# VHH binders against E3 ubiquitin-protein ligase UPL5 (UPL5): the designs that were tried, part 28

Target 1, 342 residues: E3 ubiquitin-protein ligase UPL5 (UPL5), of Arabidopsis thaliana (Mouse-ear cress) (q9su29r532to873)
Amino acid sequence: SPEALHGGLFMEFKNEEATGPGVLREWFYLVCQEIFNPKNTLFLRSADDFRRFSPNPASKVDPLHPDFFEFTGRVIALALMHKVQVGVLFDRVFFLQLAGLKISLEDIKDTDRIMYNSCKQILEMDPEFFDSNAGLGLTFVLETEELGKRDTIELCPDGKLKAVNSKNRKQYVDLLIERRFATPILEQVKQFSRGFTDMLSHSVPPRSFFKRLYLEDLDGMLRGGENPISIDDWKAHTEYNGFKETDRQIDWFWKILKKMTEEEQRSILFFWTSNKFVPVEGFRGLSSKLYIYRLYEANDRLPLSHTCFYRLCIPRYPTITLMEQRLRLIAQDHVSSSFGKW
Key: E = the ipSAE of ESMFold2; O = the ipSAE of OpenDDE; V2 = 0.75 times the mean of E and O plus 0.25 times the DockQ between their complexes.

## First folded at step 10 (VHH)

Design z3 (from z1 with V11L D31S P45L D50E L59K A61P S75A L93V S114R S115G; framework vhh_ozoralizumab_d1; at its last look DockQ between E and O 0.02; V2 from the best seeds 0.00; counts 0 for: pae E 4.5 > 2, placed apart)
Fold by ESMFold2, look of step 10:
Structure z3 (fold): chain B 342 residues (1-342), chain A 124 residues (1-124)
Amino acid sequence: as target 1 above (342 residues)
Amino acid sequence: EVQLVESGGGLVQPGGSLRLSCAASGFTFSSYAMSWVRQAPGKGLEWVSEIYGSGGDTKYPDSVKGRFTISRDNAKNTLYLQMNSLRPEDTAVYYCARETVYDSSGLRYTFDYRGQGTLVTVSS
């Protein structure tokens, strides 16, 4: 389903000039949600920072995984070129690999805290105490498990026979990090980088682009900002037509929105604008002000929107309870409707 | 192939008038709500007017209400915008756009096609 659907959407994008910025923003968001969906096994969430993704080393079981990573690279490059926040964070290790930089122990802190702590302990232990304990029994191997079978990978020639001691423990940790984090995703990084380069009109190598950034810069470009969303900033960037700012309905609207969960707030924003995430600079970073327009239909109707104009249309609801019920419906139904339910 | 072609832009003095046209082809014109949108230099898209397929319902933001009139001739597949009492802040590229409902909820509207635009410059 994912492969067929995203292939069809890609073909439509390529074959027609896009004239609706809201449609384009929504396409990038939806495609990225599918690519980075953990159920599709292309990317994994980092163990100690579940906000961040890295390539799944096990994706190689799918013979088409190189094509998927190449496609992902193209999508990310296009999203960056169009300045669309797609709600994705990369882990530091993946970012460093894209930049062509070496992974240090400090770089894995947020990717795998257990391994970080273990390696830090090995390096910081008193040298004579460490050597007196036979290097904790360590040799230059990495133990792994695939499909229930444990295996031993030598980190260097004759690694099973090479004891770790205070003089070589830095080398051991360096090789362990490389074999654990860099080597398993080398192909995925290569294919992503090829796809990324294909979309650049000037031949800018991916490592040159990523080397110019801190990870936090890329975070802002791909996910946008503020967590939680600032309701005061949202209100300050909203104008009204058919309502006065002092109307009860406007007061009710912002009170309800303040009480919603972050996910519900983002669903309302998406319904209203096709933006799931606010730019790093806040609502002033959006292409225009937001608008609330009065509907003159029945006073209990569901809201409407016109996302290209950041326009939300609501009736003059008679009670705050009815307004809240209707807003919670579009927050929930929008999430369900995004998957094309009938 | 859906095609929208704007025409009628140009240079006018403040207080002047201009009529924009949009020739539509490749679809059943009368079945779609249509809009005029504009983009001033360095700014985002601004909605200017909309008209429903029958031609009976028109809408305008306060910035142009009373000065601009949208109309359509479904027999000729043509959308119009009559602009009167033009001001320097009306200077923009004006686009003709086709509206559609694009999600399964039926509650969200967008543009699926727009033309190349026609430049309107209001200057002394």
Scores: ipSAE 0.152, ipTM 0.594, lowest interface PAE 4.5, mean pLDDT 80
Fold by OpenDDE, look of step 10:
Structure z3 (fold): chain B 342 residues (1-342), chain A 124 residues (1-124)
Amino acid sequence: as target 1 above (342 residues)
Amino acid sequence: EVQLVESGGGLVQPGGSLRLSCAASGFTFSSYAMSWVRQAPGKGLEWVSEIYGSGGDTKYPDSVKGRFTISRDNAKNTLYLQMNSLRPEDTAVYYCARETVYDSSGLRYTFDYRGQGTLVTVSS
């Protein structure tokens, strides 16, 4: 029950013994990867920004789609409550709808440039000119084409008979935008909000939560910082056990990380902590310091981690080349699980 | 070139036993931890056993603990998996793999080399 979830969330994987906050973080990440996987067709990548997601209007073909969106709402709410950066970005239109805000013409500028320009021209055209040209022959309808089938949707009662003119063109544009961008995902937004609310106190409506945020704030909460990972900050928040800070292996480790791509660095971080992303505050925003432990086994073994404790165990590698090879192997394994790029 | 070649797979009845072997070449066998992993039809890769280079330390998941035994002969560059009390759910392709990387959750395993596998079918 939703109430039970407020008491704390404990995750256990099938055939696994591990539990704790690291496991929970891992679960959030994996579930979100699955939910927002394009193969599942629940969500679509935004046309203007491939990093951002919006509900798929076509998801309605699945009778269980309401449950999926409700579930997604719950998951996202829980992730926020637990301060887990799952790496998901919402489309602006989707976000506005969650906040109960009206979608403006400016909000669709990058989403549909053609429609934006058309609407802008309609609104900015000289009124006398517009009217003298019969409102460009426009009526209160939206023409759609799906799978080769053209359809006409009335934007208001008897919209087909209602001509657009200089006096009502603002209303026309507003209704057009609403019908094109808001109406198709209305049900999904509703279900998402329901799930999201279930995880919040009864006194805080989901709209109120989102209304208090800018999109960038939500981005920061779900994705973390937008800036590249600072290796210096990373290092500053790392402690050592079994190694000295001055040991050559430690020097090599950070040198290798500096040479890595951001994606590789994030993979290492995820392996290390079950965090794919760093909070907006940087590494200081994490619940704990990071730890590098010496692994007292063969000096050519691969590293292992205890994510619940932010512990990375590394052998005393004899060469920087060997260390780099091993670390890159770890990074490659985790890169394959990514569903998107920032 | 590193090579891992599995053998010993086959059809066995529930409750039966089977012993798998893996011949390793192209590297210093004794210097690496070795693992057995399996993949059942329609399922993901599952780690089933690990043994350290010296052969003194072994690890098993609960799913096979008490039934499977991993061992190695470093002089022969060979890894073994003794499987007892086999169950239908043990049906899978079994792979020999060099070195294992994992985290505290046990969800992620990375191997630098893996063999072609041998099929084990447990059926009445």
Scores: ipSAE 0.026, ipTM 0.473, lowest interface PAE 3.3, mean pLDDT 86
ESMFold2 (binder alone), look of step 10: mean pLDDT 79; pTM 0.791

Design z4 (framework vhh_etentamig_d1; at its last look DockQ between E and O 0.35; V2 from the best seeds 0.00; counts 0 for: pae E 8.4 > 2)
Fold by OpenDDE, look of step 10:
Structure z4 (fold): chain B 342 residues (1-342), chain A 123 residues (1-123)
Amino acid sequence: as target 1 above (342 residues)
Amino acid sequence: EVQLLESGGGLVQPGGSLRLSCAASGFTFSSYAMSWVRQAPGKGPEWVSDIYPSGGDTYYADSVKGRFTISRDNSKNTLYLQMNSLRAEDTAVYYCARETVTYGSLRYTFDYRGQGTLVTVSS
């Protein structure tokens, strides 16, 4: 039951006995990475922004496609409930569909510039001129070309016989946009919404949830802040045990992080917390403070982490060079991930 | 089958002491790091302390440092938590948990946890 899920969700990996909040966070991230992997063809990257995803209309060829989208809806809902940033962004059209909102011409401006410009010209053309030119010969049909095959889809009953004119051109454009961008993913949206709703209380329909949000709000919930990670904010929300803030190792640590690329910084964060992304609020938005503990074993040992409680254990390295070498090693994907290959 | 069984919980007055025990079975106890985790009513789980196999290194949360002592007897397959100077905020269910490192990484998490024992600190 949804109520039971609020009491705590325990996830287990196949062939892995690990459990806890850290495991759960990582599971959300990894599952979403697979679901939204373009190679799996469930979702496509948006043409205007490659960071954003929309359902693949062609996914219908797989008989299990409804189950996959239902599952995806459940996963995303659970991630949101647990306040886990999975690093996925939705396409605007997809988001509007989930919200049950009509797709406007302006909404497709960046998605399909050619269609946008064409529709805009149709709508803005002088009515007398438009009608004098027989509505540019347009009828209520959408012409599609897939894999070299041309198909004509009627936008309304007897659309092939219905001419576009200055009085009905708005309706024409609305139907065109709906057929081109909404209709092809209608089933996917329904299945996604079903899965999503299953995880929410029966009292909140999924459309209501998305209608209360701007796309940017959802972005923040799923990916977190758009800004680079603030090292200062990171430092401000880190506590030390076995080290003093003034210790040279602590100074070295933050200097090294500051020199790292964004990707390396995120890898360190993931190693540390099983979070790849930081909430919109910054590090204060995390469930707890971060902790650096002194590791009392050999001074050349690699750092280790306890991800369930945001603990990073670091030896008292004798040199900044050694520390940097070790930190860069753990920043590698195969080391930072639970399923990494050595 | 891996089993962890906590005991020693109860009602104690502020400033009092309790000793928790965790009996482990079904695995080589001496090969694993072990942790105590607690969960207070209405709050999330909180890490308390852990002890590593090698060298007997021990670590503590700041909230319990100086008051709690974690120890282990490998010959008895038992983990202990000596709790002194108990406070109202220490009220929680205390769990014994086995630590494990994830495959291919140096990241520790848990794979087994006991049923827990309730510690209530009240006047």
Scores: ipSAE 0.632, ipTM 0.883, lowest interface PAE 0.6, mean pLDDT 89
Fold by ESMFold2, look of step 10:
Structure z4 (fold): chain B 342 residues (1-342), chain A 123 residues (1-123)
Amino acid sequence: as target 1 above (342 residues)
Amino acid sequence: EVQLLESGGGLVQPGGSLRLSCAASGFTFSSYAMSWVRQAPGKGPEWVSDIYPSGGDTYYADSVKGRFTISRDNSKNTLYLQMNSLRAEDTAVYYCARETVTYGSLRYTFDYRGQGTLVTVSS
């Protein structure tokens, strides 16, 4: 629950110096997975970009929602200050509101494709045809539903009486977008911004911070690069203990990783380092080199890791086939959890 | 509240020995893997040794293998590191760390560490 999560956050911050860097990265990731879990009613995934989140307008039914959004703002600010990837992406509409920018029709394309297409049609329809059809019967209203209650919201004074036509349809679309996407989350954005500002050393407004970014920049800061992982870059930032760079096992290891899917590669990276995504600047953005350590007392066991030191421990596998089998097993999260202790 | 308190550090000549202790409280010590981690001046943390809950499974960094011995006494909630044949390179603050496990006990991540105890190896 949000209350239990809040208590856990205070404990984690109090014990930060007593905890290794890998636990801090894992903590931020896990906390954000819980905060952004749609079942907690705080955030929803974007319908047309499943990777992205926006505040849930219905979160207002929880009287504690202002505290939870303020808390989320604090967590995000701290993650940015510590350069910790939290594994979330923000919806473009949410980002624009944090930046204090107007939402255009093109900005909702990935948030609500149905409304995007409808508004596009309204704006692109032949003016004479549109006016001849009484603006498709449209007036300056928006129909909404919250908690099972249906409301009709006037987009301007006397909006129910104001017909849409070819001369005012752009104003209609602009107001519709604002009332549909911006206004319902205004309080959540306000509380998030308050929490975010509280963590900044000299109270820089969140709008100034976000306005200086493109959405892709924020994506890189919060989730890491969405580009394919460079295996060459990974290899260049890896050192060895108990293996030489020229050993067959090292050659096999990198060949296997090059053949893996991106999802498998990200799972290996997470197993190894607690980072699911490479920093925007590549592996040079990590706090240290990565390490492959030899396990001397076995020749066929599953890999181990110690994520605080970016250490992956593997035996000197006798064949590339065995190494591949073992690495693919740990890339399958549910399978590695099912093996228990070896 | 989890507490880890290291002791036993000090100044020693090269080739000498020290025994570090870590007193644990606030959790079921016997259920957790434990680690020694060290941090030399101007360097990041370096893993030294791990011991699993039973006390029978121990692992060492190559730089200390054969010279250091990790052990635990679950009845006293205490972790130990016997350090023999000390070298100047072993000079560091040594931390006791508790490990959280995921992926079926294959992936170790530290969740708590102590304040550390300084070991200085110098002639």
Scores: ipSAE 0.012, ipTM 0.414, lowest interface PAE 8.4, mean pLDDT 78
ESMFold2 (binder alone), look of step 10: mean pLDDT 80; pTM 0.802

Design z5 (from z1 with V5L V11L D50G L59Y P88A L93V Y109L S114R S115G; framework vhh_etentamig_d1; at its last look DockQ between E and O 0.47; V2 from the best seeds 0.00; counts 0 for: pae O 6.9 > 2, unsure alone 64.4 < 65)
Fold by ESMFold2, look of step 10:
Structure z5 (fold): chain B 342 residues (1-342), chain A 124 residues (1-124)
Amino acid sequence: as target 1 above (342 residues)
Amino acid sequence: EVQLLESGGGLVQPGGSLRLSCAASGFTFSDYAMSWVRQAPGKGPEWVSGIYGSGGDTYYADSVKGRFTISRDNSKNTLYLQMNSLRAEDTAVYYCARETVYDSSGLRLTFDYRGQGTLVTVSS
């Protein structure tokens, strides 16, 4: 009878939820963490912006590196197509190479500040002083060190014999920048672009795609904005099931979250949604609203989440103190580094 | 007394369309997320689609994505399921169900009420 069935029905979502958006976002995040892990020798962090990555020139010693960069291009294109934030930022030089744009002196300012300053001094030095000082003893060479081997690279034919002077110092700087930053990663950029094109629309080549963007646009697409999280916006985009908005537990939840540091708030957001950063347009830029669901029985359980549905599951905690303790536990890096059970 | 009454089932040929309705009473409809669950002959229940109390956000099982559309009208206390491009494997009794809480494992979403169901048969 229908009366005998109510109150006892339940449904497991293991298969359907495992293929949902939260599982996909976690997959991209984990894959990108592995790809961009410096121990895998594919990418290096930028010296003057530790958040940003560029291809490792030394990766070319691995015969399989073209396949790895092609795969990475495919992963990034898929992430962009599905609007999945993977927590990766690209170095400006790498971005310009993908866009097919020339690298200027100003473009390396955050990639290699020491070289930026040195080249700027060379270009801005008084011409007569520069020439009377024999161009600081510079010739058209670049000194490099790869895999413990030091090489001298001529920037032009007979570069070792060509002195830098006030008339040719701009050519010297231009060649130095290209040979130091663009040439060493040319093959990796080519393979990345090939993989990227395979996944993105055939009518939109990689250079056209990147050329229409500023770096900050790509940062937003791949990582999201770094603006402080608005708790009011968060609350306005949250609904409840098993709780009413007027419940004490809901009031406590938002009070606790408002007191948390930005790092703790981002950890809670990540636990809840697999997004560490809010889109630049705020919570309305997420694919759905967020949900707080009640977790049945004993009121001391640690929160759980179903990130594919943006669901945070909490019990009806008896005190604000207990709720705060549990939320701070999931906000800690060693606890929050794991997704909820799903 | 919570009541859920499904309607709109029937016989449809493959490729056809059908719209199910669920009339809800005895509770504040807009406070609850609602789901459609189906049960084919000889099989256990299968979750089909869900919609939250506000009516804006919807979610679908992979087997029905792109073909089915869930909606609700909170002013009429009614849940809908528009089914297009129907296939033989969509043949089942369809239930509307009220979501409530996760169990202690955090893996099982409970449905505390469901209706009597409406039969959808897809055959030539």
Scores: ipSAE 0.174, ipTM 0.684, lowest interface PAE 5.1, mean pLDDT 80
Fold by OpenDDE, look of step 10:
Formats: structure tokens, C-alpha cells, sequence
Structure z5 (fold): chain B 342 residues (1-342), chain A 124 residues (1-124)
């Protein structure tokens, strides 16, 4: 029941003995990766920003699509409640719909440049000129082309018979934008909101939640900081057990990490904490400090982690070369998701 | 020699409170993460709570969250466990344990030293 979900979530992976907050964080990440995978056709990447997602209008072909969007709403709400950065960004239009806000012409500027320019011209044209030219022959209809099939959608009752003029052109543009960008995903937004609300207290409507945010605020909540990971900040928020800060292995560790790509660094972080992303405020925003522990095993063994406690366990490697090799190995995606069972 | 000595256990009624103490010696107390573990009659050891790092990050088992509070005084080399709202299922021998390194499993906390324990009995 939704009420039961408010009491806490416990996740277990099949054939794994790991449980706790670390597992939960990883679960959120993995589930969101699947939900927002373009191959699953529930969501589409935004045209204006490749990193952002909006509901796929075509998802309606699947009879289970309402359940999927409801589920997605629940997952995202839970992720936010647990302060898990899942790395998902929402499209501006989608965000506005969730907030119950009207989509303006400016909001679609980058999404559909052609429509934006056309609408802008309609609105900015001299009224006398516009009217003298019969409103450019426009009526209150939207012409669509899908898979080679042209269709005409009336924007209002008897829209085919209603001419656009200088007095009603604002209304025309508003209806056009609504029909083109809001109406196609209305059901998905509704289902998402339903799921989202189920996870919130009964006293807070989902629209109210999103209305209190700017898009960039939501971005920060779901993805975390946009800036590259600061190694210095990382180091400043790391403590050591079984190592001294002055140990050569610790020096090597941070040197290696500094040389890594952003992707590799994030993989290490994920391996370490089950967080793929750092909060907006940096490492101080994490639930705890990070810890490097000495692993008293063979000196060539791979690192392991306790993600629930933000603990990375590393052997006392004899050379920086060996350490680098091992760290780069765990930075691979297939290894980083194993909770350090290697 | 590393020594851990637990105290503060006893008989308490359900809903009651106890405060356990662990006196540490033979090592730099502030440099180590410390935990409380317990073992009930007929059951295996159970991790209860841990305190880590210089910043005093604390963690709790789900079974004791909201009821127990772990703390430490580095100047006294002492670990504490405040136990409130005690239940019958909390009956166990409580051990203070020092965390050191992880074994190959990577799934469980490992301890190199623990005390003799102190018995906590919750009964009406």
C-alpha cells in the first residue's frame, strides 16, 4: 500500500545478500535507467536538450502505459523523498504540465523553432496588414502529419470555420501551443501525477510541489550539481581507517582519481556510495562523509565497497600502477554495479 | 593491549531506558570507528549501531532506529549507547566492537576487537 511505502523501503537484489540504503539508491538509479531508456518508448529525449525527457505521446498504444506512468510518478517521488539523484532531467514542457502552468510561446522556442517563428510572426505582424490579408488564410485548426498521413484538428468548436484575425490571433496561438504540446501528453501527465501524489502526504498536491520549484531546482534535486566533480571537495569529505592521510597509497589514490575522466570518476563514486551524482551543494550534501578503509587481503586484490556506509576498502597496493589498474577496472559499468563483491 | 570494557547492562521493564558505556584502552580511540553489536539467546550476533569518523557519523539497525542513540567521548575514550523504549526483543548481551578492515565478503562489517559484553534483560 502507498502508506506502507512511507514507512521505509527495503530493497534486495536477487542472488545478492546486500540490503540497506545503498541498495535502495542503486535500485532507483537502475529503475530510472530502464524507465527512461528510449528503447522502451515511454519517454522521448527532448529535441532542444538531449539530456531531458518528456512522455512519448505514442506510448498510448500500450494498454499498460497508464500503469507505467503511474509507477514512474511513484518512483520519482520516492527518489526525491529519499534525496536520491537518479540523473534524470525533465523537459520544460513536461515540467510545466506537472506544475499545472500554461505553456507560453517562449517555452517552445527551442523545442520547435519553426512553430515558434511562425507564431511569433503572426503575433507581431501589423494588425491592419494582417487583417487586410485575411489573417493569412488561417483558421482555428492544427494540421498534423504523422507517418505520411495528414490530419486536421479543430482547436475549438467549428474551428474550421473560424478565421484568425488581429483580435483573436493570441487565442489562436495559445490554443495551437496547447494542442501541439500539452494535449498529446495529458494522460501521461495525469497518471504520473497520480503516482507521484500517492507517495506524498495527502495534504500536498503534486501541482503545488512543482509550482514551488523552478526547473533548475528540480534538476538539482534529480540530477544534482551540474559542475564537474571537485576532487578537492571529494578529498575534503573523505576520512581514512587503516590508512593515514600521508600514506603513499592515499596520495596515489587521489592522483589517479584526478587523472580519470568525469565518467570514470562517477563510476568510482557509484561503486563507493551507490550515488552516480553529487548533490548541488557538493559532497557536503551527502548523508555522511566518505571513508577509505584498508583491506587486509592480498595486495593485488580489487577494491570492495560498503555502499550503505560510504566505505571503500582498498588493499595496500605496492605500486601506483597496480592501484590505477585496479581502480580503472572497478570504474567499468559492469563492475561498478556489483556493490564491491569482487 | 587493546581492551574494551562494557558496562551499564541490567534488568529493565518494557518501555524503560538504559545507557551502556564502553571504556576503550590500548589504542588511539578517536582514530577508529566503533560499533555496538548484540547477541540474543539462541541467536547469532546482530549489528546494532555504529559511529564513524571524526565527525561522528552515526548509523543504526532498522530494529533500533529512533530508540537507540550512539555517541562517543574521545577525551574519555568511551563509547555510549542510549537505549530508550526498550522491548523484550532487545534482550541480549551487548558488545562494544572496534571496526578495522573488511574481509573478502565486503557485505558485512568486520571487527577485530570486542569486549566481554554486558547483559541487557527487558522483562515485565
Amino acid sequence: as target 1 above (342 residues)
Amino acid sequence: EVQLLESGGGLVQPGGSLRLSCAASGFTFSDYAMSWVRQAPGKGPEWVSGIYGSGGDTYYADSVKGRFTISRDNSKNTLYLQMNSLRAEDTAVYYCARETVYDSSGLRLTFDYRGQGTLVTVSS
Scores: ipSAE 0.018, ipTM 0.383, lowest interface PAE 6.9, mean pLDDT 85
ESMFold2 (binder alone), look of step 10: mean pLDDT 78; pTM 0.786

Design z6 (framework vhh_7b18_3; at its last look DockQ between E and O 0.33; V2 from the best seeds 0.00; counts 0 for: pae E 3.8 > 2)
Fold by ESMFold2, look of step 10:
Structure z6 (fold): chain B 342 residues (1-342), chain A 123 residues (1-123)
Amino acid sequence: as target 1 above (342 residues)
Amino acid sequence: QVQLVETGGGLVQPGGSLRLSCAASGFTFSSYAMGWARQVPGKGLEWVSGIYSGGDTYYQDSVKGRFTISRDNAKSTVYLQMNSLKPEDTAVYYCARETVYDSSGLRYTFDYWGQGTQVTVSS
């Protein structure tokens, strides 16, 4: 049951030697990278927004695809429950289907801009001109290519014989959109929703959950912001032990961090907290303030961290140059030493 | 082999107190840092308190002054005394062991967790 699964969450994701909030967050991120990896053919990036994913209609050729989508639904539900940002954005059409909402022309604007523009022109053309031009020769059909085969699908009974005109062109566009974007992924959406619901059975069904959100809300929950990390916000959310905020080492630390690339900054954040991304609301969206603790041993050693406590431990480095060198090593070394190599 | 067993949870009124215990076995208890985390309904998992093998303690801001972590190495037990309990302290509380877990030897995290004990604070 879902309640038993709460107590067992760490069992399914544990390896035998390491479990913890930081390891769990990294595990979710890595699992989602594998699930959404185009090599695995379960999801595709949207053509006109490469950040976003939609189920691959062709995934049905894999006999295990229902199990994979059900598993993906469970993983996403768990990530949402644990407030883990896994770096995934969903296509608007996929989101709307999870919400049980109708897909409109405006909803495909970033999914397929060419079809959006074509349908918009069909709807906005002068009615008398459209009708006198035989509806541009359109009938209620959709041309498709499925598994290497080009085919014609009738959008309604006898669609090949039904001409598009100014009175029925809205119906034509509505049917075209549903048949091209919604119908091909219906099974994958069903299986995802089943897995998602299994993890949230005593909360809210998937349709109700997703209906209460804008897509931008879901974006924040799953990926966080795409904005550069705010060093000022980071600093404002950090406390110190063994250092005073006015110490030169603390001044050096923030100056160095401001000079780092965004990639290096995210690596430091991950080293410090096991969070790859800052929540959409900024650092106050984390479960705790961050801490910089003093190490009292050798003044040239590498930093260490206690990621469950949001603690970064550094010595009192004698020079800004040494501090910078050590921090850049942690930023670059950690990127290559996480679970799984990239 | 590692086992952590929490006890002492229950139902308590606001302002009340509870003492959680975590009995540890299957490892050299005195060599490890120990901690408490909690799963707050709808808010996910958050750390609460920790205690180093040398005895230094630390606390989440929301529990400072109300909660006290301690350990008894002879009994292989870590405790969490929770005073002045509030409804927002309602959660499943987990005992956990901390260790280094990446190849660099520089990052520490909780590697083993107990089954959890429910603490409910309501009238």
Scores: ipSAE 0.219, ipTM 0.669, lowest interface PAE 3.8, mean pLDDT 79
Fold by OpenDDE, look of step 10:
Structure z6 (fold): chain B 342 residues (1-342), chain A 123 residues (1-123)
Amino acid sequence: as target 1 above (342 residues)
Amino acid sequence: QVQLVETGGGLVQPGGSLRLSCAASGFTFSSYAMGWARQVPGKGLEWVSGIYSGGDTYYQDSVKGRFTISRDNAKSTVYLQMNSLKPEDTAVYYCARETVYDSSGLRYTFDYWGQGTQVTVSS
């Protein structure tokens, strides 16, 4: 529930005194998982791209929703400051709102195809034809249906009495888009921005930060690279302690990873580093090299990790089969699973 | 409140020795593994050594044979004896508490850190 989320997340944020990089990465990941969990209804997945999130207009029913979004703004700001890829993508409309940019018709093309097509038809229709048909009977109103209730919202003063024509249809469309996509999340955007700013130096307004970015830039900052994980790059940025690069166990390790699905690979990475995603520049973008250490315990023991130092400890497994089995077990760890399917 | 306070850092010549101490408070010291990490400005954190609650000790290869980690549970203090110091050992050294933070029991992290103590090895 939103209340549970608020209490839990807020307490965690206030009481967390740990400053270690591993803890921080883990914390960011877990908190973002909860914040952007569809079950908590703070954010919705975009209709056009399941990977992207936008504020839920319905979240206003919770009197604490402003605090949630302020908190979210803080978390995201902190994640960016610490260069932690949390694996969250923002909806384009949401991003534009954060940047203080006007939402254009083209920006909603994938978000609401029906409205896009309708508006496009209105704008592209022959002016004489449009006017001769009384502007298709349109007035400056938006009709909404929420939970079975129909409502008519005026887009301007006396909008119900103002007919749409070839001269004012652009204004009509602009107001329609604003009312449909910007206005419903205005408060959430404000609260998010407030929280975001609180973490930044007072000298940089949130709008200025986002305005300087393309959506793809933000994507890269929050999610990292779009490309599959390169095993070769991974290997190139890994050092060994207690193993030689030429050891059969090391060869087996990389062979096994190469055979894994991308999801499994990411799970291993998370287990290893508390990073689910790799920076845009690849493994070189990480704060440290990765390390594989030899574990001098029983040769059938599961691997363990020290995430602060990107250290993976692996026994000297006697067979590749055993190694694969053990690695797959750690890849199945529930903590390593993310709610976002990419 | 968990608190870790490092002492013992300073300037030493190559081949010299230092003993770092970390006084812990605010938790049951004997129940936790402790460790040392170091950081050079502009570089990432590097693990140096760890000591488990049972007394087992572990070292990075670069410090193995030169550094010795120990603990006194009665004093809630962990130590790092550093011998045969090299210029490459120059860094801020941090004491930290190690813990398992997930349900698997396989993932470890340093959750609390001291303020750090500067160690400089220079001729």
Scores: ipSAE 0.673, ipTM 0.883, lowest interface PAE 0.5, mean pLDDT 89
ESMFold2 (binder alone), look of step 10: mean pLDDT 81; pTM 0.810

